# Ledger of designs, part 38: VH-VL binders against Flagella basal body P-ring formation protein FlgA (flgA)

Target 1, 205 residues: Flagella basal body P-ring formation protein FlgA (flgA), of Buchnera aphidicola subsp. Acyrthosiphon pisum (p57418)
Amino acid sequence: TVQKFNFFDLNKQLNIFLKKEYPLNEDSIKIIIHTPLKKNIYCRKPDFSILSNTHNLGLINILLTCSKQHYYLTVEVQSEGEYIVANRKIPRGTRIKESDLKILIGRLDVLPNNTYRKKKDVVNRISLREFFPLQPITSFMTRPFWLVKVNQQVTVIINGNNFKMSSKAKSLSNGAQNQNIRVKTNSGKIINGIINENGEVIVSP
Short names: E, the ipSAE of ESMFold2; O, the ipSAE of OpenDDE; V2, 0.75 times the mean of E and O plus 0.25 times the DockQ between their complexes.

## First folded at step 23 (VH-VL; framework fv_maftivimab)

Design j3 (from e4 with light chain S53K P95L; at its last look DockQ between E and O 0.01; V2 from the best seeds 0.00; counts 0 for: pae O 3.3 > 2, placed apart)
Fold by ESMFold2, look of step 23:
Structure j3 (fold): chain C 205 residues (1-205), chain A 123 residues (1-123), chain B 106 residues (1-106)
Amino acid sequence: as target 1 above (205 residues)
Amino acid sequence: EVQLVESGGGLVQPGGSLRLSCAASGFTFSYYAMNWVRQAPGKGLEWVSTIHDYGGDTYYADSVKGRFTISRDNSKNTLYLQMNSLRAEDTAVYYCAKSHDYQWGDYEAFDIWGQGTMVTVSS
Amino acid sequence: DIQMTQSPSSLSASVGDRVTITCRASQSISSYLNWYQQKPGKAPKLLIYRASKLQSGVPSRFSGSGSGTDFTLTISSLQPEDFATYYCQQSYNYLTFGQGTRLEIK
C-alpha cells in the first residue's frame, strides 16, 4: 500500500499546495523546484509547509514531511497577471483619474510589494510621488482623498429600525469615503462610524 | 514638550507574542503617519512598519509581514505593534518614530523618535 | 526591494576636517533620501530630508546633495560632537536604511 513518489508527482502536488497558499485570480503560476530530489522517494500523504518568512513570490523554502522523514526544498514561485502602471507622467499631488492609469500583463514576482492590480483601487487617490509612464503604482506611493479632516465638525447620523437621528461631533482623524472613523461628541463620548459620500458619519445601533 | 515613549518590551521565548505601545504627547498625533524602526544589538537601523494617520493603510518590511500588526488609537494618542511568532532575529531595540510631514500625509522622514524599548527573544 | 549602500563603512577624521559620506540606491529614488545621526545609546536624529533640505535646529555645516542613485552627506568643518554613526534612508517606495557609516574623531 506504499505509494511511489517521484519528481513529476511531487511537482503536481506541490503546485496544488502552493496554488491554495497563493490566491489564484486566473494568474498563471509556475513552480520550479531547485533542490535535486532522490530518485523514486516514497511518501504516504506528503505534508508540505512553507518555511519562508512570508508567502512571497520568488524563492521560498518548503519543508516536505514524509512519515518521519524531512526534506528541505528550495522552490521558485513565478506569477504572471495584470497590474496597474501610470499611463502618463503623474505629478505629486494629483487626484488620480482612470485615464491616468494603464493595465499591463507581466511578471508579478518582480514587482514592488503592494503594486495595484485593479484601476478601481487607485482612482481618486492622491499621488505622494511623481510617476513616469509605465511605472508600477504601489499603495505606499498614494494616499486617500480626504472627505473628512481631523478636528472637522461632522454630522453623525444614527440609523434605527424606524428612525434617523443626527448630531455633531469632531473627527479624531482624516478619513475617506467608506472608511471607519472615530469622532468625539461635545460630551466626550467616542462614536465609531462609516463616512458616506457627503462626509457624514453613519452609525448603526 | 514633544515626546514619544515606548513600552511593553521584555524577554520572550521563540514563538511567543508581545505588544508594544508608544504614547505620544506635545503634538497633534492624528496629523501624522507613525512608524516602528528597530535596531539589533550592534547593528544598523531597520524599518519595521508604517501606519497612515487615519489608520487604514499599513505597511510592513518583508521580514515581519504576516507576523506583526501595526495599529493606532488617535483618541488615546497611542501607537501599537502586535508581534506574533517571535524569532531570535527579532531581538532589537524598537523605536517609535513620527513622520515629519502633515500637509501631504506623507511617510517621508522621521523627525521625532522615542528612546526605544528592548525586545529579547531567547530561551 | 530598494537597497541602500553607504560608503565608507567607517572613517576617522580630525576636528575642522571636511567629511563626505556617500549613499547609493539600487534603483532611482529621485530625491527621496534622508540622513540621520545616531550617537551610542541614543535614538537617531534627522539631519537632512529630501536629499538637501536641512532639518530645523541642525547646524549649517551639514549639507546634502544628489538625486537618482547617488547621494552625499557633507560636514564642512567637523566638530567634536559630530562623532556618531550616520544612516541614509530612502523614502521613495517604502523606507529602507543604509548599513551606516561610523565617524570616529582622531
Scores: ipSAE 0.561, ipTM 0.808, lowest interface PAE 1.9, mean pLDDT 86
Fold by OpenDDE, look of step 23:
Structure j3 (fold): chain C 205 residues (1-205), chain A 123 residues (1-123), chain B 106 residues (1-106)
Amino acid sequence: as target 1 above (205 residues)
Amino acid sequence: EVQLVESGGGLVQPGGSLRLSCAASGFTFSYYAMNWVRQAPGKGLEWVSTIHDYGGDTYYADSVKGRFTISRDNSKNTLYLQMNSLRAEDTAVYYCAKSHDYQWGDYEAFDIWGQGTMVTVSS
Amino acid sequence: DIQMTQSPSSLSASVGDRVTITCRASQSISSYLNWYQQKPGKAPKLLIYRASKLQSGVPSRFSGSGSGTDFTLTISSLQPEDFATYYCQQSYNYLTFGQGTRLEIK
């Protein structure tokens, strides 16, 4: 049999490596190697390491080690999937509704970091800035809606094994649903609890 | 000083065998792929064979495939070329050459050459 | 197999001249092209690797360019010691040399 050079399938190996390093759950992924490599590269035991950009998609610098040889690779990881944009102009300080949002499909690797992928993660949050139509929305552009405000009187519910008690206290900070919050009772005692959907502070002994 | 020194060349009849050696010094021999290149009298250069530094995988030109065997002994810093079933067209100066180390993966630029050893195949 | 064709096969020039040698590959070899110089009775010497990378110790008057199928070796100002035979070599798929270019004194 005629044997040719043992070609190292870099694309295949990179794909395997990247899938291990990144939870790539996008609908479509494309890997582009920008470093020109010959076809007859031999690498029996490839070892990959990311040199920069750590966990972001897009351009990645990768070190390929084959025995005593080191290869510096520039790899572009393109991905497509759904992401959330503003369906209309949204003023700053708006409590975002589902109708304010639109789902688009496109290149995720070119979007800002922490762009929302699901409407449920954005609904009921507050816009920290003005959004223009079709603008991608990121987690840094929104904040939780405060159910409890600092110095607000709140109802504290203490759940025991065989009893339930309610009392009034003063909040020491702003708090959203399911957040931990500290409250000060009328006696001056500080208690920790979790804010429920009604703005009550639930305390479990 | 980096140096390659070939030996083992000579006169051999068609169908005969010959074993060439190349002694390396001045560099870490086991870190580099090694190569044989030949040149017939008055002709150009022809790649003959390559052996990798790691794994020992070997490659051959079609003209010598099945007849020639490249090998190496890293403990002795020596490269070998076993030539069997020699033909008249195998007559040439045989050079031992070190592959160039380049981070972009080009092993096959030969930066160090020996002086060559003459192999003559004639009846 | 990839065939390498050099042009011209022979060339006459004078000291101080700008000399250009061309190498063409039968298919794309990206930038995996090397240039060698060989003087009579001597082993080849590496001049350029990866199409344009100057080998250490080689005078700066030597330069290489090209990508894909067409490559060029240039000597900006020919010196007396530059009269020799020059070979291109692809390392993209197996290894093949051009037929050589003999550079003679005019």
Scores: ipSAE 0.039, ipTM 0.608, lowest interface PAE 3.3, mean pLDDT 88
ESMFold2 (binder alone), look of step 23: mean pLDDT 91; pTM 0.942

Design j4 (from e4 with heavy chain G56S; at its last look DockQ between E and O 0.38; V2 from the best seeds 0.00; counts 0 for: pae O 5.1 > 2)
Fold by ESMFold2, look of step 23:
Structure j4 (fold): chain C 205 residues (1-205), chain A 123 residues (1-123), chain B 106 residues (1-106)
Amino acid sequence: as target 1 above (205 residues)
Amino acid sequence: EVQLVESGGGLVQPGGSLRLSCAASGFTFSYYAMNWVRQAPGKGLEWVSTIHDYGSDTYYADSVKGRFTISRDNSKNTLYLQMNSLRAEDTAVYYCAKSHDYQWGDYEAFDIWGQGTMVTVSS
Amino acid sequence: DIQMTQSPSSLSASVGDRVTITCRASQSISSYLNWYQQKPGKAPKLLIYRASSLQSGVPSRFSGSGSGTDFTLTISSLQPEDFATYYCQQSYNYPTFGQGTRLEIK
């Protein structure tokens, strides 16, 4: 059955599409259509798509395809929710504790990209910058706590089907728990492995 | 000799895709965060993207988020930028740049730059 | 984003002059401010990092100062090879550059 949508029906379909792409959860979402559909538009089998590979907050571009016709729309997605800020001045190089952090509620679409949303994702990371009180914390301004430092001698554990071997090697990079790293043996062989909680490098056959 | 060499630039139509490569030599590539910075003709510098030394943390300017993907292959000492859904405003020289500080795992300053590769987005 | 405003946008100077370029951040960036030199058709070259640290191989006539929001690049005695465009760049958060200062020969 052929269905043709007028501009009121298309705006309704657009809102349904956007609600699906930006579902209501703990965050509140407000959508503002900057480029509204023309009143003289009629569309068979409307198809909406976002013209980027990610669901950005703020201004986004949407393609409406009506059979052989294409319409380009600009939409603003505003969001409000929880985010993580510094609870006090945090010096550079600090191993971040939960008490260093505070949860605020506010507009997410105006925050720096990759602002943390949960304290658990920030705790135990190292600050790469000094933070001022109430400043949003981004992942760009932190790094993982390193269990292995470049040039550090590490224990390499190789688990085979019926055997377990250990050896010493020198790390070729800094590394955090669960990160894949490269290590060099005394013979010069390079081995890849995963860092465990004890700073050992686990190699699978 | 420490150097960065970009490749993969060229002419592409709007909506098209390109993949840029940056070959690194003369330093231990895996120690450093790597960056893309672009410069439109006659304009200033614009940071595009950064990737950590371990490759899982990536960062993008708002103007390219969702369209560009930075990646690296530490075994080949190569940095990449996959550019999709290209627009006229993406026309620029694209520079590969090395972050200068590996002791902190930091993006602070760009001490080594390639000579750039030109990307032109035009019909 | 942290916006960087350079002043002046351009200037003309003679060899031997003392040249000062300023850069203002829209919010405090502590000391995370870098300076670059760029000649036509060339990649930028790092001059100063962390406001005042001179990059290896850069002549001592270049110096940087400032913290917080206001920063200055100084060339104590201009040389013929110093005619270029200069950019400041904050590295406190996602990098942003000033619009550039074109230094021309008189």
Scores: ipSAE 0.524, ipTM 0.775, lowest interface PAE 2.1, mean pLDDT 86
Fold by OpenDDE, look of step 23:
Structure j4 (fold): chain C 205 residues (1-205), chain A 123 residues (1-123), chain B 106 residues (1-106)
Amino acid sequence: as target 1 above (205 residues)
Amino acid sequence: EVQLVESGGGLVQPGGSLRLSCAASGFTFSYYAMNWVRQAPGKGLEWVSTIHDYGSDTYYADSVKGRFTISRDNSKNTLYLQMNSLRAEDTAVYYCAKSHDYQWGDYEAFDIWGQGTMVTVSS
Amino acid sequence: DIQMTQSPSSLSASVGDRVTITCRASQSISSYLNWYQQKPGKAPKLLIYRASSLQSGVPSRFSGSGSGTDFTLTISSLQPEDFATYYCQQSYNYPTFGQGTRLEIK
């Protein structure tokens, strides 16, 4: 009679735990346990906790609690996926086009924080510095293209159910397309609206 | 005279919350990105958070991400830092700092600093 | 994150001396390096930005150089008011500071 032993699969359970902690596709995550377990652990109700204050992928410390036993694990969490790089040299102050970008696949956990993952999030933004070819682009390296600038006179469009009204107002801040912005009317009233593709402020009652 | 004045610091228990304010004067507040930088007692400088002049884009250090929220009210020339779930390691002097003026509106250097406000997290 | 390492951690010098502080980045940061001066109980003061640009109002005895990973702050002739702690800061990515260099009187 072949005795089947039920082994606690640490890798499986750890993957489940990490998947909850990191909203990444399971197929994109590789877990390397650096703390070798000398003995098979039997744990019916594993409880994992991340001891590091960093929510970043990479090398992390995890506490495994099984009943009254505690296991300290050093785990490397690698992630692979798509990220955005400069397709060519991009000068500072450039309004980035889709053709300026390239999608690469590789290790995400070794990239700078907040590296863009999708082209749509980078297109039409302004480069705050010079980008070199194949350089990963992060949100810290770009800013929105401002259709409206602070103190700029803007057209405010009020869309009602049965009416459309246009007026002029002064912007209280910079704003990009589809962003919320506050404007001051000639009467001194401050109203909120959304900037459209034409740099107009759309207000819905 | 260009000036930044922090307020709101104090003693708070771990897990508590605190809101810092920074009043700006002497420059067009809405033109510049603003920043928070902290310094633990006897330690070096640590960047905490940045908010662009338009107020939409915000950035956080990993150590405070999910707990701190930076915001601004350009009509009041005021910068804010909402700090939740405070920890002992958050104990520091918190400086508000103005980003240097660049043509492209970036935030590379901090050219104006407030006097700082002390935040102490202790049981 | 990009790690910044300053050298030395502390330095003793005399008035009139030429002083050099170095800062090394864990990766290339191009020219996105700033230098600050901080005196005890005071907020930091910007000295140099973009590796070599002198901030307005800062004495010309201060200068910065370098690119890539290695940077240098130089005080050509140390003055009494220059005794302080100096920090480098990279702005290539999310800001990080060096550990500081304390410049004290010999």
Scores: ipSAE 0.023, ipTM 0.599, lowest interface PAE 5.1, mean pLDDT 87
ESMFold2 (binder alone), look of step 23: mean pLDDT 92; pTM 0.947

Design j5 (from e4 with light chain S53K P95M; at its last look DockQ between E and O 0.02; V2 from the best seeds 0.00; counts 0 for: pae O 8.5 > 2, placed apart)
Fold by OpenDDE, look of step 23:
Formats: structure tokens, sequence, C-alpha cells
Structure j5 (fold): chain C 205 residues (1-205), chain A 123 residues (1-123), chain B 106 residues (1-106)
């Protein structure tokens, strides 16, 4: 007796699965199955697993399991969206301004990893190398702007349950906003904290 | 006492060059970014250039980019501004300015200024 | 480049008056805005940094406020020594100054 299973829409189910596994927030996603199934598949409980070693977009290998049946799929995940490029030549060591940046729309899956998607994430950062015009900018190509310098006095803020204490300390390293930093208090103690937008070091009790 | 003293100003012909110096005292020079700000006669303030201590990153106003070079010698507590291809519009009092203490985050405010040195570019 | 526009360009006031000077940025500069005072023949003096932080040694009658694009310098009670030119300066993307506000005695 041939059991009748529910019709399995591979494309639909695959899309659902991939959306859960990948942050697919791009404007457009295209999934291409390079190993299409020759016959319609019927699954009561479809199960997908990614066999690839990375969670990058592009070509991925997926195992589809239907009961005891296994199907190996090669799938290409293409994405399109906005990304940030240099609007002009940007010298090394440049504090990047908004006018230095341009938004382009295109294939994200073919861009370098960690390409910036928003200008706000790049503005006010420092270029670690020279950028050429229309070059995609990645997080590895920039560094934060330092708010705190080594050996400089900083305000340390300790937030207690019912009190807020501030004191002065000397920074043991350079630090940017939201970075961890070590400071030496006047008493000679070394404490760790996080630099806020004001260049203060926030210490949790 | 924290002090900045500019020198090197003078009269130069258009297309000429001039090198300004700023001697710093009373603070740890190498801990702070330093700046040049100029003011044309009867006009407002114009930022010219900044040099950071870490990495030696330099920044320039578009009006001077490619012509001016900011540098520093921490061993001498001295800031420099090499000005090439000078133009009439470069005529101004040039101020050396220390960036603010990092204690409060924004060190790009200028808390200490020199008396300024006058640069006149004229034929 | 970020353009800084001060208002007014000039202002006449009397001792004891409350004075307000405005600075507008062509785009958001967060809180990276400083205020300076300059007297004739003298170098500028830092008054306010990071929009609202009072520089050490500056009288408490000076205050700054604002964020984003609109900023204000306020002198609560004008003193004789306060007649000068005031400049705002952004430090978000490089540095640019406003055109200045000349505060004169009425």
Amino acid sequence: as target 1 above (205 residues)
Amino acid sequence: EVQLVESGGGLVQPGGSLRLSCAASGFTFSYYAMNWVRQAPGKGLEWVSTIHDYGGDTYYADSVKGRFTISRDNSKNTLYLQMNSLRAEDTAVYYCAKSHDYQWGDYEAFDIWGQGTMVTVSS
Amino acid sequence: DIQMTQSPSSLSASVGDRVTITCRASQSISSYLNWYQQKPGKAPKLLIYRASKLQSGVPSRFSGSGSGTDFTLTISSLQPEDFATYYCQQSYNYMTFGQGTRLEIK
C-alpha cells in the first residue's frame, strides 16, 4: 500500500529553513537549487541540515531528510541589497566622513565578508589603508576612533544599587566607545570597564 | 603653566613656502592631539590641520590639502606646519591649539591656544 | 563637509541680559560641538565642549545645549567681560567653525 504524503514544496520549505539559519535581511533573496529533484518529494516531516562549514551566503550543501530518505542538495543563496563603498580615494589614516561614502545596490553574496551596509557604521571611523573609488568597505579595513588614550586620565563611573560613584583613573591603553579598557586608579588598583560615548569608563560592581 | 608658543610667521611671496613651529610646555605633549587653526584678518576661525599622537594620523582642511603638512616632534615638544604653494588666501594668524583632555571623551575641542603667528602672502 | 551656521551674526545686548546664540549643523554631528569666545587681538578661549560640558574655569553663567543639528549657547546674565565674538565648532567629521557671532554692548 502506497502511503499518501503531503505535497512537499521544496522551494518554500527551503526558504523557511534558510531564513531561520541565516540573517536574510537583504532586500532580495534568490535561492537556486543546483541539484533539482527529479521527482516530486512527499514528506510528512521535512528536516533540513546545512552540511557546509560556514554560514556564508553563496553555495551551500544541504541535507534534506524525509523519514529515512536522504537527499543531498547543492543550493546557491544569492542576496541583493545596499552596501557601502568609497565615494572617492580615501587615504590611509583618514577619519571617514559621510561624503567619503556611497551607497550601492548589488549582489551582497559576492562581496567581501563584513562589508558595511550602512553609512552610520563607517562614519567617524579611521581607514586602515587606502581605499580606491567604489571599493567596498569592510570592518577589517577600518578601526574605531579613539576616545581614550594611554596614560590619560579618565573618569571611572561605578554604578551601585543605590549609588553612583565617580573617580579618576589613568588609562592603560587606547580605547574607543564600547570597548573594554583597563585603568589604574589613584590607589594603584587596576580595574576593567567599558568606555561610553563620553569617554568615561563604566565599571560594573 | 600650560603654554603654546608659535613662531615662523612672516611675509612670503605667492607660491612660496613657510614652516611654522609651536613649542609646547606645561603638559605631556605626546599625550595629546595638536592642531592648527587660522584666522584671516577680520574673519572667522578656520581649522587647518590636526595630528594625533597615536599612529600619527593627520587630517587637513580641503583648502590646504596637498599643500600643507602637519608634523610633530615629541622629543622636542614641538608641532610643525609646513606650508607650500602659499596663496594670498592663506594670509592669516595661525594658532597652535592643544586638544582637550580625553577624560571627558571629546579631545577635539581646543582647550589651550598659542598667541598666534601672522603669515602674510603677498606679492 | 559639514557646514556650521550661527545665528545671529551679530547681537547687541546689555549687562544683565540673557543671551542666546544658536548654531546649526548641515547634518547631524551628535554632541560633537564646542563653543569658543574670542576677544579682539586674543586667541580663542574654550567655553563649552561636547555640546553641554562647561570647561574648567569658565563661569557657570555660560551653558550649552543641543544635539544632532541644533545647538545653543546661553549666557544667563551678561557681564561686561562677555562682550566678544563667539564661535561654534563641530568635531564630528574633521573640524569646521561657524562664521561667528559678535556680541556688542547696546
Scores: ipSAE 0.014, ipTM 0.503, lowest interface PAE 8.5, mean pLDDT 87
Fold by ESMFold2, look of step 23:
Structure j5 (fold): chain C 205 residues (1-205), chain A 123 residues (1-123), chain B 106 residues (1-106)
Amino acid sequence: as target 1 above (205 residues)
Amino acid sequence: EVQLVESGGGLVQPGGSLRLSCAASGFTFSYYAMNWVRQAPGKGLEWVSTIHDYGGDTYYADSVKGRFTISRDNSKNTLYLQMNSLRAEDTAVYYCAKSHDYQWGDYEAFDIWGQGTMVTVSS
Amino acid sequence: DIQMTQSPSSLSASVGDRVTITCRASQSISSYLNWYQQKPGKAPKLLIYRASKLQSGVPSRFSGSGSGTDFTLTISSLQPEDFATYYCQQSYNYMTFGQGTRLEIK
């Protein structure tokens, strides 16, 4: 059977739709509907869609379709959870240590885009900006620590079933541990590999 | 001579797609972050997107996030911008620009710019 | 998103004049502020980076100052080739340009 949905049913269905689009994981989510819906609106089969192309936090626009009727809703998605801030003043160019970082709990929807959520993702990166105490750290403000620099001569290790072969090549880019990197042999051939902890390039399939 | 040359602009209907290319020469392309900046006719400059020198980290202005994708091919010294779900407000000259700093691997200032390629989104 | 406001939107000046252009950020950007010059039909040209550092090949009559939220571009003795539009741009967190200042001949 096909049920009509009254105002409270529509609010419930909107919350279910949004909670599915914004999985909670470890974060809490609060949904605030800014557009007033008339209490006497009935909708046989409500269909919700997010008009914004991204599922970001904050203000979003929702299209409600009730058969041929269209309603435009403004909804605010608030979220609280853990994020990473500077524990002290961190000068530009610092190789970040765990003790430089602090975890705060707070509103995620008001943070700069790409604010780090876990210390492990920040440790060992290089700061590109000076940070002040309690300032959120974004991925835009850091870069990886480079084990290999462009034009550096590197050792390429090729592992086979019953052999190990090494050669020298020139790196075509900067690279961090465990990153894919391209190197050029003296013959001009380009080889792909993974940087190990020692700055050697391990050939992958 | 150091050059950036954009291509791939043109006329497209709303909802359409375009792919822009930027060919780089005269410098070590893989050292630098690369950027797209646009300028609507008669208007000011608007940053669009940035990509790190190794291509792993990408950043977008809110106005294009989810619709545009920046990428690079360091073996071809080429920067790309895939533009999907185009809108009238995306009409602009699109510049590619090189970040100036290689010592820090930073995104800070843009010292080399291309001539731009025009994108027109009109029905 | 950090907003940048330039003032004035336009100004008229004569060759030889000292001119100043102001740029204000909606929040502190430390010294991560750049200045560009753009002539009609041309791409922008970097003048000043990190608030006060002169780009290579830019005449010394251009200078920048400021930190935090308030920044100034100064041209100490205006030349005929300096009539253009000037943009500030923050790079502390992502990138934002000011609306531009058009410098015209009086």
Scores: ipSAE 0.530, ipTM 0.779, lowest interface PAE 2.0, mean pLDDT 86
ESMFold2 (binder alone), look of step 23: mean pLDDT 91; pTM 0.941

